# Designs tried in a protein design chat: VHH binders against Enoyl-CoA delta isomerase 1, mitochondrial (ECI1). Part 37

Target 1, 258 residues: Enoyl-CoA delta isomerase 1, mitochondrial (ECI1), of Homo sapiens (Human) (p42126)
Amino acid sequence: QRVLVEPDAGAGVAVMKFKNPPVNSLSLEFLTELVISLEKLENDKSFRGVILTSDRPGVFSAGLDLTEMCGRSPAHYAGYWKAVQELWLRLYQSNLVLVSAINGACPAGGCLVALTCDYRILADNPRYCIGLNETQLGIIAPFWLKDTLENTIGHRAAERALQLGLLFPPAEALQVGIVDQVVPEEQVQSTALSAIAQWMAIPDHARQLTKAMMRKATASRLVTQRDADVQNFVSFISKDSIQKSLQMYLERLKEEKG
Key: E = the ipSAE of ESMFold2; O = the ipSAE of OpenDDE; V2 = 0.75 times the mean of E and O plus 0.25 times the DockQ between their complexes.

## First folded at step 12 (VHH; framework vhh_ozoralizumab_d1)

Design k1 (from y5 with Y56W; at its last look DockQ between E and O 0.55; V2 from the best seeds 0.66)
Fold by ESMFold2, look of step 12:
Structure k1 (fold): chain B 258 residues (1-258), chain A 123 residues (1-123)
Amino acid sequence: as target 1 above (258 residues)
Amino acid sequence: EVQLVESGGGLVQPGGSLRLSCAASGFTFSRYVMYWVRQAPGKGLEWVSEITGSGWFTRYPDSVKGRFTISRDNAKNTLYLQMNSLRPEDTAVYYCAKDKGYDSGSTSGMDVRGQGTLVTVSS
């Protein structure tokens, strides 16, 4: 229900559309459906590539679901963070060609998802920014997400972007290299189909082994520190100051919605 | 050849509990999403649970959420369904199924192969 998979077995491609109203926040249920859908596609020999996109107007994904991180038990925070780690590991190391067709705003955890893909296409709309803005919420991006951004745009650009919590509009996103293409909004899906065909033209085995080799060090840093990363997150998010900040932000969202 | 063998069914009073097992062979069990489905007399198949290959994630429909728990033991190639607080409407033949993916020509995406195991909930 939260992830719509539109298969085209003849083309070897599936479109995975995010349908988690209102803004595709990464709730535990949505993370669960994403991983299950990805696993089914990875084990289906009919498919070689997946386009990740949104079924919600104006937003690709607003990121982590703050209701999972506020006013809950430490055990809940641990379970939630394990699910976030699992989604990232599964996407980052996937044997499928992954193309993100970013047809809406892509902050924080939405950018986490996009950065795992092999190729990123952003709609040319100034409302659609991409980036890791956690510091503006008083949240620290985990080391493996910092590594992913650094691998994508380089150390100095990543250092500046993370500390300032930058969100890049399309032209700046292309310039800094956080996305690979910017196209008119109505062309995002057709451009994604063209891009994924180009990537799939590479023999699967060689492409997959090359991706695994390039990503091994970054993935291994998380795998070897997985429990410590969970405990760091639980410790951080449980701090009174962080919980109060999250509560205030959620209250503001309720007031704006009402 | 894929084989799925269900067991553990029986007659149970309302409010009772039962644990079903599914022995799997003929495929790499730990790689696949697995399901429990059920078929009440004269009805179609109803999905009742889903679990990832690793066991990290599970899903349930509202009708059984909180009462049923799916699990797996990948070392034993076995899938389980713990059913608690059973109701007469849970009466059905229960099957386990292997995921068969997104096939534009396939009907369900769930590969039911076994004879099932009958669960009857009545006083």
Scores: ipSAE 0.602, ipTM 0.840, lowest interface PAE 1.8, mean pLDDT 91
Fold by OpenDDE, look of step 12:
Structure k1 (fold): chain B 258 residues (1-258), chain A 123 residues (1-123)
Amino acid sequence: as target 1 above (258 residues)
Amino acid sequence: EVQLVESGGGLVQPGGSLRLSCAASGFTFSRYVMYWVRQAPGKGLEWVSEITGSGWFTRYPDSVKGRFTISRDNAKNTLYLQMNSLRPEDTAVYYCAKDKGYDSGSTSGMDVRGQGTLVTVSS
């Protein structure tokens, strides 16, 4: 089990903990478990809010699983990207209150997950950076992720952050607005519980409709362009130069772990 | 009232294929995770497959992975199980089941099952 769910039906909250060693990479299996878990919670009237957090020390999520995007068939790439799209759509359009309790590094796909949440709390640890650093690997963010970041921190800040592939430490993350609170690491969970309670105090119908209104444009754009987006991704990731870069990066990672 | 009605079972030779269907009614089908489970003679209930409401995500145990495919048509409120390369050990009554919401347990997370359809794999 790569996702641990700790329900508190009395509080109407569940804590979803990422437990996909070593660094909570968003493998297809992990993505699947995340979406399934979320859907089950959405269909349980006992729950109105979910806290996303990591069970892995030092890392929230390292992002997309590069092994899913390297040395595979185009069909595999397409399937993987569809899964990523669906994860984003499910999180981004969830009727549940989603709060990220970010208790570790949160780059790239990890940041994607965090950005879908309604509220983000980051542990005050200089080692815990959050951001979309895809460009550092020669990868571009899809338009729906770009929009998500832009809607969070503004156009100018997002433009800079994406082009440079910035990872923000806690102080800068708070300043730029990519996270809502920075707290001591030991307070992340309790702060998340307090925050989610505030959100849950709002009538669900009004909150959900407002959320839908705010996010409809971006979500709808992806829905209408799902296939095109997949094709773009597959075309891009299948390039020899990109595959080579990814392979080299993976090899480096292996060396560092060894 | 939630109703699930399985169909498509029968006798098939080893290596053969069957496609099971489950007609769902009484709930918003597209919202719920659906399951196929099976019970072989003298054995307990075994999870066979899982699919999200949208149909984008599926899971299988190793015992059927690569051979079985779960799918759904939300417009028709129908769940499917394509079974290929059938083996004698696949002989069982197959049930479709509705998820009841969050439950960490495999079979305990199921709300309602149909009456089942018998699949017999024999030479």
Scores: ipSAE 0.785, ipTM 0.894, lowest interface PAE 0.7, mean pLDDT 95
ESMFold2 (binder alone), look of step 12: mean pLDDT 82; pTM 0.830

Design k2 (from y5 with Y56W K65Q; at its last fold request DockQ between E and O 0.68; V2 from the best seeds 0.56)
Fold by ESMFold2, look of step 12:
Structure k2 (fold): chain B 258 residues (1-258), chain A 123 residues (1-123)
Amino acid sequence: as target 1 above (258 residues)
Amino acid sequence: EVQLVESGGGLVQPGGSLRLSCAASGFTFSRYVMYWVRQAPGKGLEWVSEITGSGWFTRYPDSVQGRFTISRDNAKNTLYLQMNSLRPEDTAVYYCAKDKGYDSGSTSGMDVRGQGTLVTVSS
């Protein structure tokens, strides 16, 4: 089990804890469990909000799982990317209040998840950085993730951050606006509970319609281009140079573990 | 008035195939995670598969991974289980279930309502 759900139906809140060892990488199985768990919560009238957090020490999520992108069939790459797109669409358009309680490092795909939330709380630990560092790995963030960052921190900050592959430590993350709050690590959970209660104090219908209005253009750009985005990913990841780079990186990880 | 009606079971030889169906009514079928579960003689319920409302994501235990395929037709309000490479240990009554949400635990509940459909795998 890679997603632990701790419901508090009396409060109308559930905590979704990421438990995909070692670093909550976004494997196909983990993506699948995330979407299924989210859907179950969305359809349960007992819940109005969800706190996303990690059960793994030191990491919220390390991002895309490279083993899903190396040495597989084109059909596998397509299925994997569809799963990534689906997770983003489901989180971004969710009718639940979503609060990320970021109790660890949050690069790349972890930041993708966090950016979909209504509110982001980052633990004040200099080792816990957040950002989209894909370009430092030779990878281009998909357009819908670039759009999400731009909507959150503005065009110039997003342009600079993406091109340089910036990871923001807590003070800088707060200053640039990629997170809404930075608190001591022991206060992250209690702060998330307070924040979600404030969001849930707003009448659900009005809040949900407002969120949908604000996010419609960005979501629609992916929805209308979904197949093309999958084809672009499959084409990119299938390049011989990219596959060789991924294989060499994976061999380095095995060597370090041995 | 949730109703779930399973069909398609029968006697099949090892290595054979069957396709189970579940007709759903009384709820907005396309909105809910659905399950197949089974109960072997003298045993408790074992989950066999789950699928999102849209049909995009499916999960299976190791015991059936690669042999069973869950699917749904939301226009017909019907859930399916394609069972290939059947083994004697797959012998059970198969039920479909609707997700009934989280109660007091960390796992969601499965709402089994039909009489099920018997699958017997024997030479």
Scores: ipSAE 0.623, ipTM 0.852, lowest interface PAE 1.6, mean pLDDT 91
Fold by OpenDDE, look of step 12:
Structure k2 (fold): chain B 258 residues (1-258), chain A 123 residues (1-123)
Amino acid sequence: as target 1 above (258 residues)
Amino acid sequence: EVQLVESGGGLVQPGGSLRLSCAASGFTFSRYVMYWVRQAPGKGLEWVSEITGSGWFTRYPDSVQGRFTISRDNAKNTLYLQMNSLRPEDTAVYYCAKDKGYDSGSTSGMDVRGQGTLVTVSS
């Protein structure tokens, strides 16, 4: 099990903990478990809010699983990207209050997950950076992710952050607005519980409709362009130069772990 | 009232294929994770497949991985199980089941099952 769910029906909250060693990479299996877990919670009237956090020390999520995007068939790339799209759509449009309790590094796909949440709390640890650093690997963020970041921190900040592939430490993350609170690491969970309670105090109908209104444009755009987006991704990721870069990066990672 | 009605079972030779259907009613079908489970003679209930409401995500146990495919048509409120390369050990009553919501348990997370359809794989 790569996702641990700790329900508190009395509080109407569940804590979803990422437990996909070593660094909570968003493998297809992990994505599947995440979406399934979320859907089950959405269908349980006992729950109105979910806290996303990591069970892995030092890392929230390292992002997309590069092994899913390297050395595979185009069909595999397409399937993987569809899964990523669906994860984003499910999180981004969830009727549940989603709060990220970011208790570790949160780059790339990890940041994607965090950005879908309604509220983000980051542990005050200089080693815990959050951001979309895809460009550093020669990868372009999809338009729906770009929009998500832009809607969070503004156009100018997002433009800079994406082009440079910035990862923000806690102080800068708070300043730019990519996270809502920075707290001591030992307070991340309790702060998340407090925060989610505030959100849950709002009538669900009004909150959900407002959320839908705010996010409809971006979500709808992806829905209408799902296939095109997949094709773009597959075309891009299948390039020899990109595959080579990814392979080299993976090899480096293996060397560092060894 | 939640109702699930399975169909499509029958006798098939080893290596053969069958497609099961499950007609769902009494709930918002597209919202719920759905399952196929099976019970072989003298054995307990075994999870066979899982699919999210949207149909984008599926899971299988190793025993059927690569041979079975779960799918759904939300417009028709119907769940499907395509079974290929059938084996004698696949002989069982197959049930479709509705998820009841959050439950980390395998079969315990299922709310309602149909009456089942018998699949017999024999030469």
Scores: ipSAE 0.729, ipTM 0.876, lowest interface PAE 0.7, mean pLDDT 95
ESMFold2 (binder alone), look of step 12: mean pLDDT 83; pTM 0.836
ESMFold2, fold request of step 18: ipSAE 0.544, 0.574, 0.565; ipTM 0.823, 0.841, 0.832
ESMFold2 (binder alone), fold request of step 18: mean pLDDT 82, 82, 83; pTM 0.832, 0.828, 0.835
OpenDDE, fold request of step 18: ipSAE 0.410, 0.477, 0.428; ipTM 0.759, 0.780, 0.763

Design k3 (from y3 with Y56W; at its last look DockQ between E and O 0.54; V2 from the best seeds 0.00; counts 0 for: pae E 3.2 > 2)
Fold by ESMFold2, look of step 12:
Structure k3 (fold): chain B 258 residues (1-258), chain A 123 residues (1-123)
Amino acid sequence: as target 1 above (258 residues)
Amino acid sequence: EVQLVESGGGLVQPGGSLRLSCAASGFTFSRYVMYWVRQAPGKGLEWVSEITGSGWFTRYPDSVKGRFTISRDNAKNTLYLQMNSLRPEDTAVYYCAKDKGSTPGRDYGMDVRGQGTLVTVSS
């Protein structure tokens, strides 16, 4: 299994640990397990909150799985992007309290997941950066991810970060506001438990309605443009130059592991 | 009360196809992960597929991946299993199941309620 769920029903909390070797890339199978696990937890009245974290050393999630975007049919690319959109919508609009316990590197699609959460805790390790670095790869972050970042750190910080493809080390991540806390690695789990308890101290009804109200505009922008966003992605990723670049990168990745 | 009624089973030759249906009632069908499971003669229950409430995500074990397709019609409260390229080892009683949520021991369970539908694959 790629998602380990460790429930503590007495506390109303579950820990979802990412275990998709080697680096928790968001493969279609991993996305599928994430959404299924989230849906099961949302329908279980024993749980009010979920902590998202990694079972892989050194990485929270490296982001989108390039093998899903290379050497496939346009129909596959469309299906993959719809799955990415669905994961984001499900996390962003979840009735559960979501806390990310970011115990490793968190670029691109990993940051996408973290930004959906209500609260983000990053381990104080200079190797663990967080950010949306798509422009450094020649790729544009989708508008709904731009919206999410802007809502989190403000317009000016977001426009600078996206244009430069910034990855923030812990001190800078805290300063810019992309994470809410930075703590020593050994304290990340206990800090997440303390934070989620604080959020769950708020009556569920009021908290959930407030979250829905605050997030409605951002979520609806994707919902109303969903098909166009898929077509834009498929058109971009299908370009011969992009496919060749992805193939070369994937070959380097395989050689580095030999 | 929750009701699940399977249908569509029968005798089919190897390489053939069959489509199973499961009529659901007594709960908000579109909210729940649904499963197909099967029980071969003399064996225990084997998970065959699962699908999210909306139908967007499906999962299969390697034994049936590429041959079986789970789907649902939330307007009709009906779950489906399209089975292609059937083999003798697919012979079993097939049940649909509703997800029953968290249980002690950190596992999610499958709530089987119907009598199932028999699929026999032989020449």
Scores: ipSAE 0.389, ipTM 0.751, lowest interface PAE 3.2, mean pLDDT 90
Fold by OpenDDE, look of step 12:
Structure k3 (fold): chain B 258 residues (1-258), chain A 123 residues (1-123)
Amino acid sequence: as target 1 above (258 residues)
Amino acid sequence: EVQLVESGGGLVQPGGSLRLSCAASGFTFSRYVMYWVRQAPGKGLEWVSEITGSGWFTRYPDSVKGRFTISRDNAKNTLYLQMNSLRPEDTAVYYCAKDKGSTPGRDYGMDVRGQGTLVTVSS
């Protein structure tokens, strides 16, 4: 329901379209469907690559669902964060070629999803920005997400981007290297198909092992520190000041929608 | 050959609890989504629960949500279903099933299921 899968077995590619209104927030249910969908595709030998894209106009993913992190129990926060960790691990370590066809805004958790992919294509629309803007909300990125960004755009660029909570428009996104290509919006899907074909032309075993080698350090660190990371998150998000900030933000969002 | 063997069924009073087990063999258990499904007398197959390979994600229909818990031990190649607050309408043969590995979109995409274990809820 929230994830549409369009298979092309002949091409060995499936397109996963995010359809979680209104803005593809990463709710627990959406996370669940994403991981389940991915796992099913991973177990189908007909598929070697997956394109992640949005079925919602103007937005790839707005990021984490703030309602999952506000006004809930510590147990809920823990469960939610575990789900986020698992999503990241599954995407980041996927044996499938993952390409993000970013056809909308891609902040925070949306950027997290995109950063796990092997290749990122962003539509050339000034309204479509990508980045990790957690600090703007008083939230810090977890170390594994920080590492993911750092591994993508370099330490100095990541340090600046994270501290300032930068969202990059297409031109800057390309320049800093957070995305690999910027193309007209109508070309995003076709470009993704072409790109993924290039990746799939590589022998799977060699590609997969290389990918694992490149990503092992960060992934393993999270795996070994999963509980600690959850505790840190819960402790942080449960702070009165943070909860108040989140609540205020949610209220503002409601006012804008109303 | 993929094999699934369910156990743990029996007679239980309303409000009671049972824990079902499913021993899996013949495939890489940890890689596959697993399901519990049930078939009541005279009824069709009903999806009861779903769990990802890692065990971190689970789904339930409303009919059993809050009462049933699916889990797995990948080291033991075993799937579990903890059933609490059992009701007469839960009476059915319960099957564990393996996901076939295919395009998502259906309620459940199983290719193999066990012989089942009978759960009878009666006063």
Scores: ipSAE 0.564, ipTM 0.823, lowest interface PAE 1.1, mean pLDDT 94
ESMFold2 (binder alone), look of step 12: mean pLDDT 83; pTM 0.837

Design k4 (from y3 with S102V; at its last look DockQ between E and O 0.60; V2 from the best seeds 0.00; counts 0 for: pae O 2.6 > 2)
Fold by OpenDDE, look of step 12:
Structure k4 (fold): chain B 258 residues (1-258), chain A 123 residues (1-123)
Amino acid sequence: as target 1 above (258 residues)
Amino acid sequence: EVQLVESGGGLVQPGGSLRLSCAASGFTFSRYVMYWVRQAPGKGLEWVSEITGSGYFTRYPDSVKGRFTISRDNAKNTLYLQMNSLRPEDTAVYYCAKDKGVTPGRDYGMDVRGQGTLVTVSS
């Protein structure tokens, strides 16, 4: 199991723990398990809130699995990106209260997951940075992810962050508003439980409709442009220069692990 | 009342293909993970396939991976199982099942399944 679900029906909360070694990369299989787990929770009336967190020390999620985007067929790239879109749509439009208990590094796709949540808590560890650093790899964030970040931290901050591919340490993350709270690492889970309780105290119907209203524009845009977005991704990622860059990066990663 | 009605089973030769259908009613079909499970004679219930409400995510056990394809038409409240390259060991009663939500400790969390449709693979 790459996703551990710890339900507390009495509290109406479930904790989803990411356990996809080594660094919770968003492989197709991991994405699948995440969405399936979420959907099951959404269909269980005993749950109103979900806390997303990591079971892997030091990392929330390292982001997209580069092996899914390198050295594969265009069809594979298309399938993978569709999965990423669907994950985002499911999380971003979830009727559940989603709180990220970020107890590790949270770059790129990890940040994508966190940004879909209603509330984000980051452990106060200088090694735990959060942000979208795609540009550092020569990759462009999709418009729906850009919008998500922009809606979180504002246009100017998002513009700078995306262009420079910034990863924010806890203090800066809080300052720029990409996370809502920074707490000692040992308090991340308890803080998340307290936070989610506050959100769950709101009538579900009103909360859900408000959330939908706030997020409808971005979500609908992706839904309408799903195929075009996939084509853009495939065209981009299939470029020789991009593939070479990704390959080199993967090789570097292997060297560091070895 | 939740109802699931399977169809499409029959006798097929090894290497043949069948497409099973499951008509769902009594619940919001598109919201639920759906399953195909099967029970061979003298054996226990075996998970065959899983699909999310949207249909974008599917899972298969190794025993059927690459041969079976689960799909759904939410507009028609229908679940499908395309079975290719059928083998004698695929002989079983196939059931459509609805997910009940999170059930710790279980491989799959179904709460309701249909009456099943018999698939016999024999030369």
Scores: ipSAE 0.165, ipTM 0.624, lowest interface PAE 2.6, mean pLDDT 93
Fold by ESMFold2, look of step 12:
Structure k4 (fold): chain B 258 residues (1-258), chain A 123 residues (1-123)
Amino acid sequence: as target 1 above (258 residues)
Amino acid sequence: EVQLVESGGGLVQPGGSLRLSCAASGFTFSRYVMYWVRQAPGKGLEWVSEITGSGYFTRYPDSVKGRFTISRDNAKNTLYLQMNSLRPEDTAVYYCAKDKGVTPGRDYGMDVRGQGTLVTVSS
């Protein structure tokens, strides 16, 4: 299994650990297990909050799985992007308190997941980073992810970060506001539990309705444009130049492993 | 009260197809993960498929992947299992199940409620 769920029903909290070797890339199978696990927790009244973290310290998630976007049919690309959209919508609008315990590198699609959470804690390790670096791969962040980053760190910082494909080390991540706390690596789990307790101190109904109200406009922009967003992605990723770039990047990754 | 009623089983030859149905009532069907499970003679329950409330995400074990397709019609509160390329090893009573959540010290649970529907695959 690619998602390990460690329940603590007495505390009303579960930990979802990412376990999709080697780097928790968002493959279709991993996306599927994430959404199914989240849905089961949302419908279990024993749980009010979930901590998202990695079973592999050093990497939270490396982002989108490029093997899903290279050398496949347009129908496959459409299905893959719909799955990415679905994960984001489900996380972004979840009735659970979501806290990211970011115990590793968190670029691109990993940051997509983290930005959906109510609170983000990054381990204070100079090798770790968080950000949306798609432009460094020649890829454009979708509008709904750009909106999410802008809502988190403001327009000017988001504008610079997206154009440059910035990845923020811990001190810079805290300064720009892409994470809410930076703590020693051994304190990340305990800090996440404290953060969830703070959020759960708010009556569930009022907290959930407030979150829905604050996130409604951003979520609705994707929901109303979902098919067009899929077609834009399929059209973009299907271009010969983009496919060649993805193929070259994948071959580089194989050579570095070999 | 949650009710799940399976139908559509029968005798088929190897390589044949069947479509199972599960009528659900007593809960908000579209909110819950649903399962198909099966029990071969003398065996325990075996997970066969899983589908999210919206119907978008599905999972299968390797034994049926590519041959079986789970689906749902939330307007009719009905779960389906399309079974193609059936093999004698698929012979079992098939049950649908509602997800019953996560409890302390337990794995995800499946709530089997109905009598099931018998599928027999033989020459």
Scores: ipSAE 0.565, ipTM 0.827, lowest interface PAE 1.9, mean pLDDT 91
ESMFold2 (binder alone), look of step 12: mean pLDDT 84; pTM 0.844

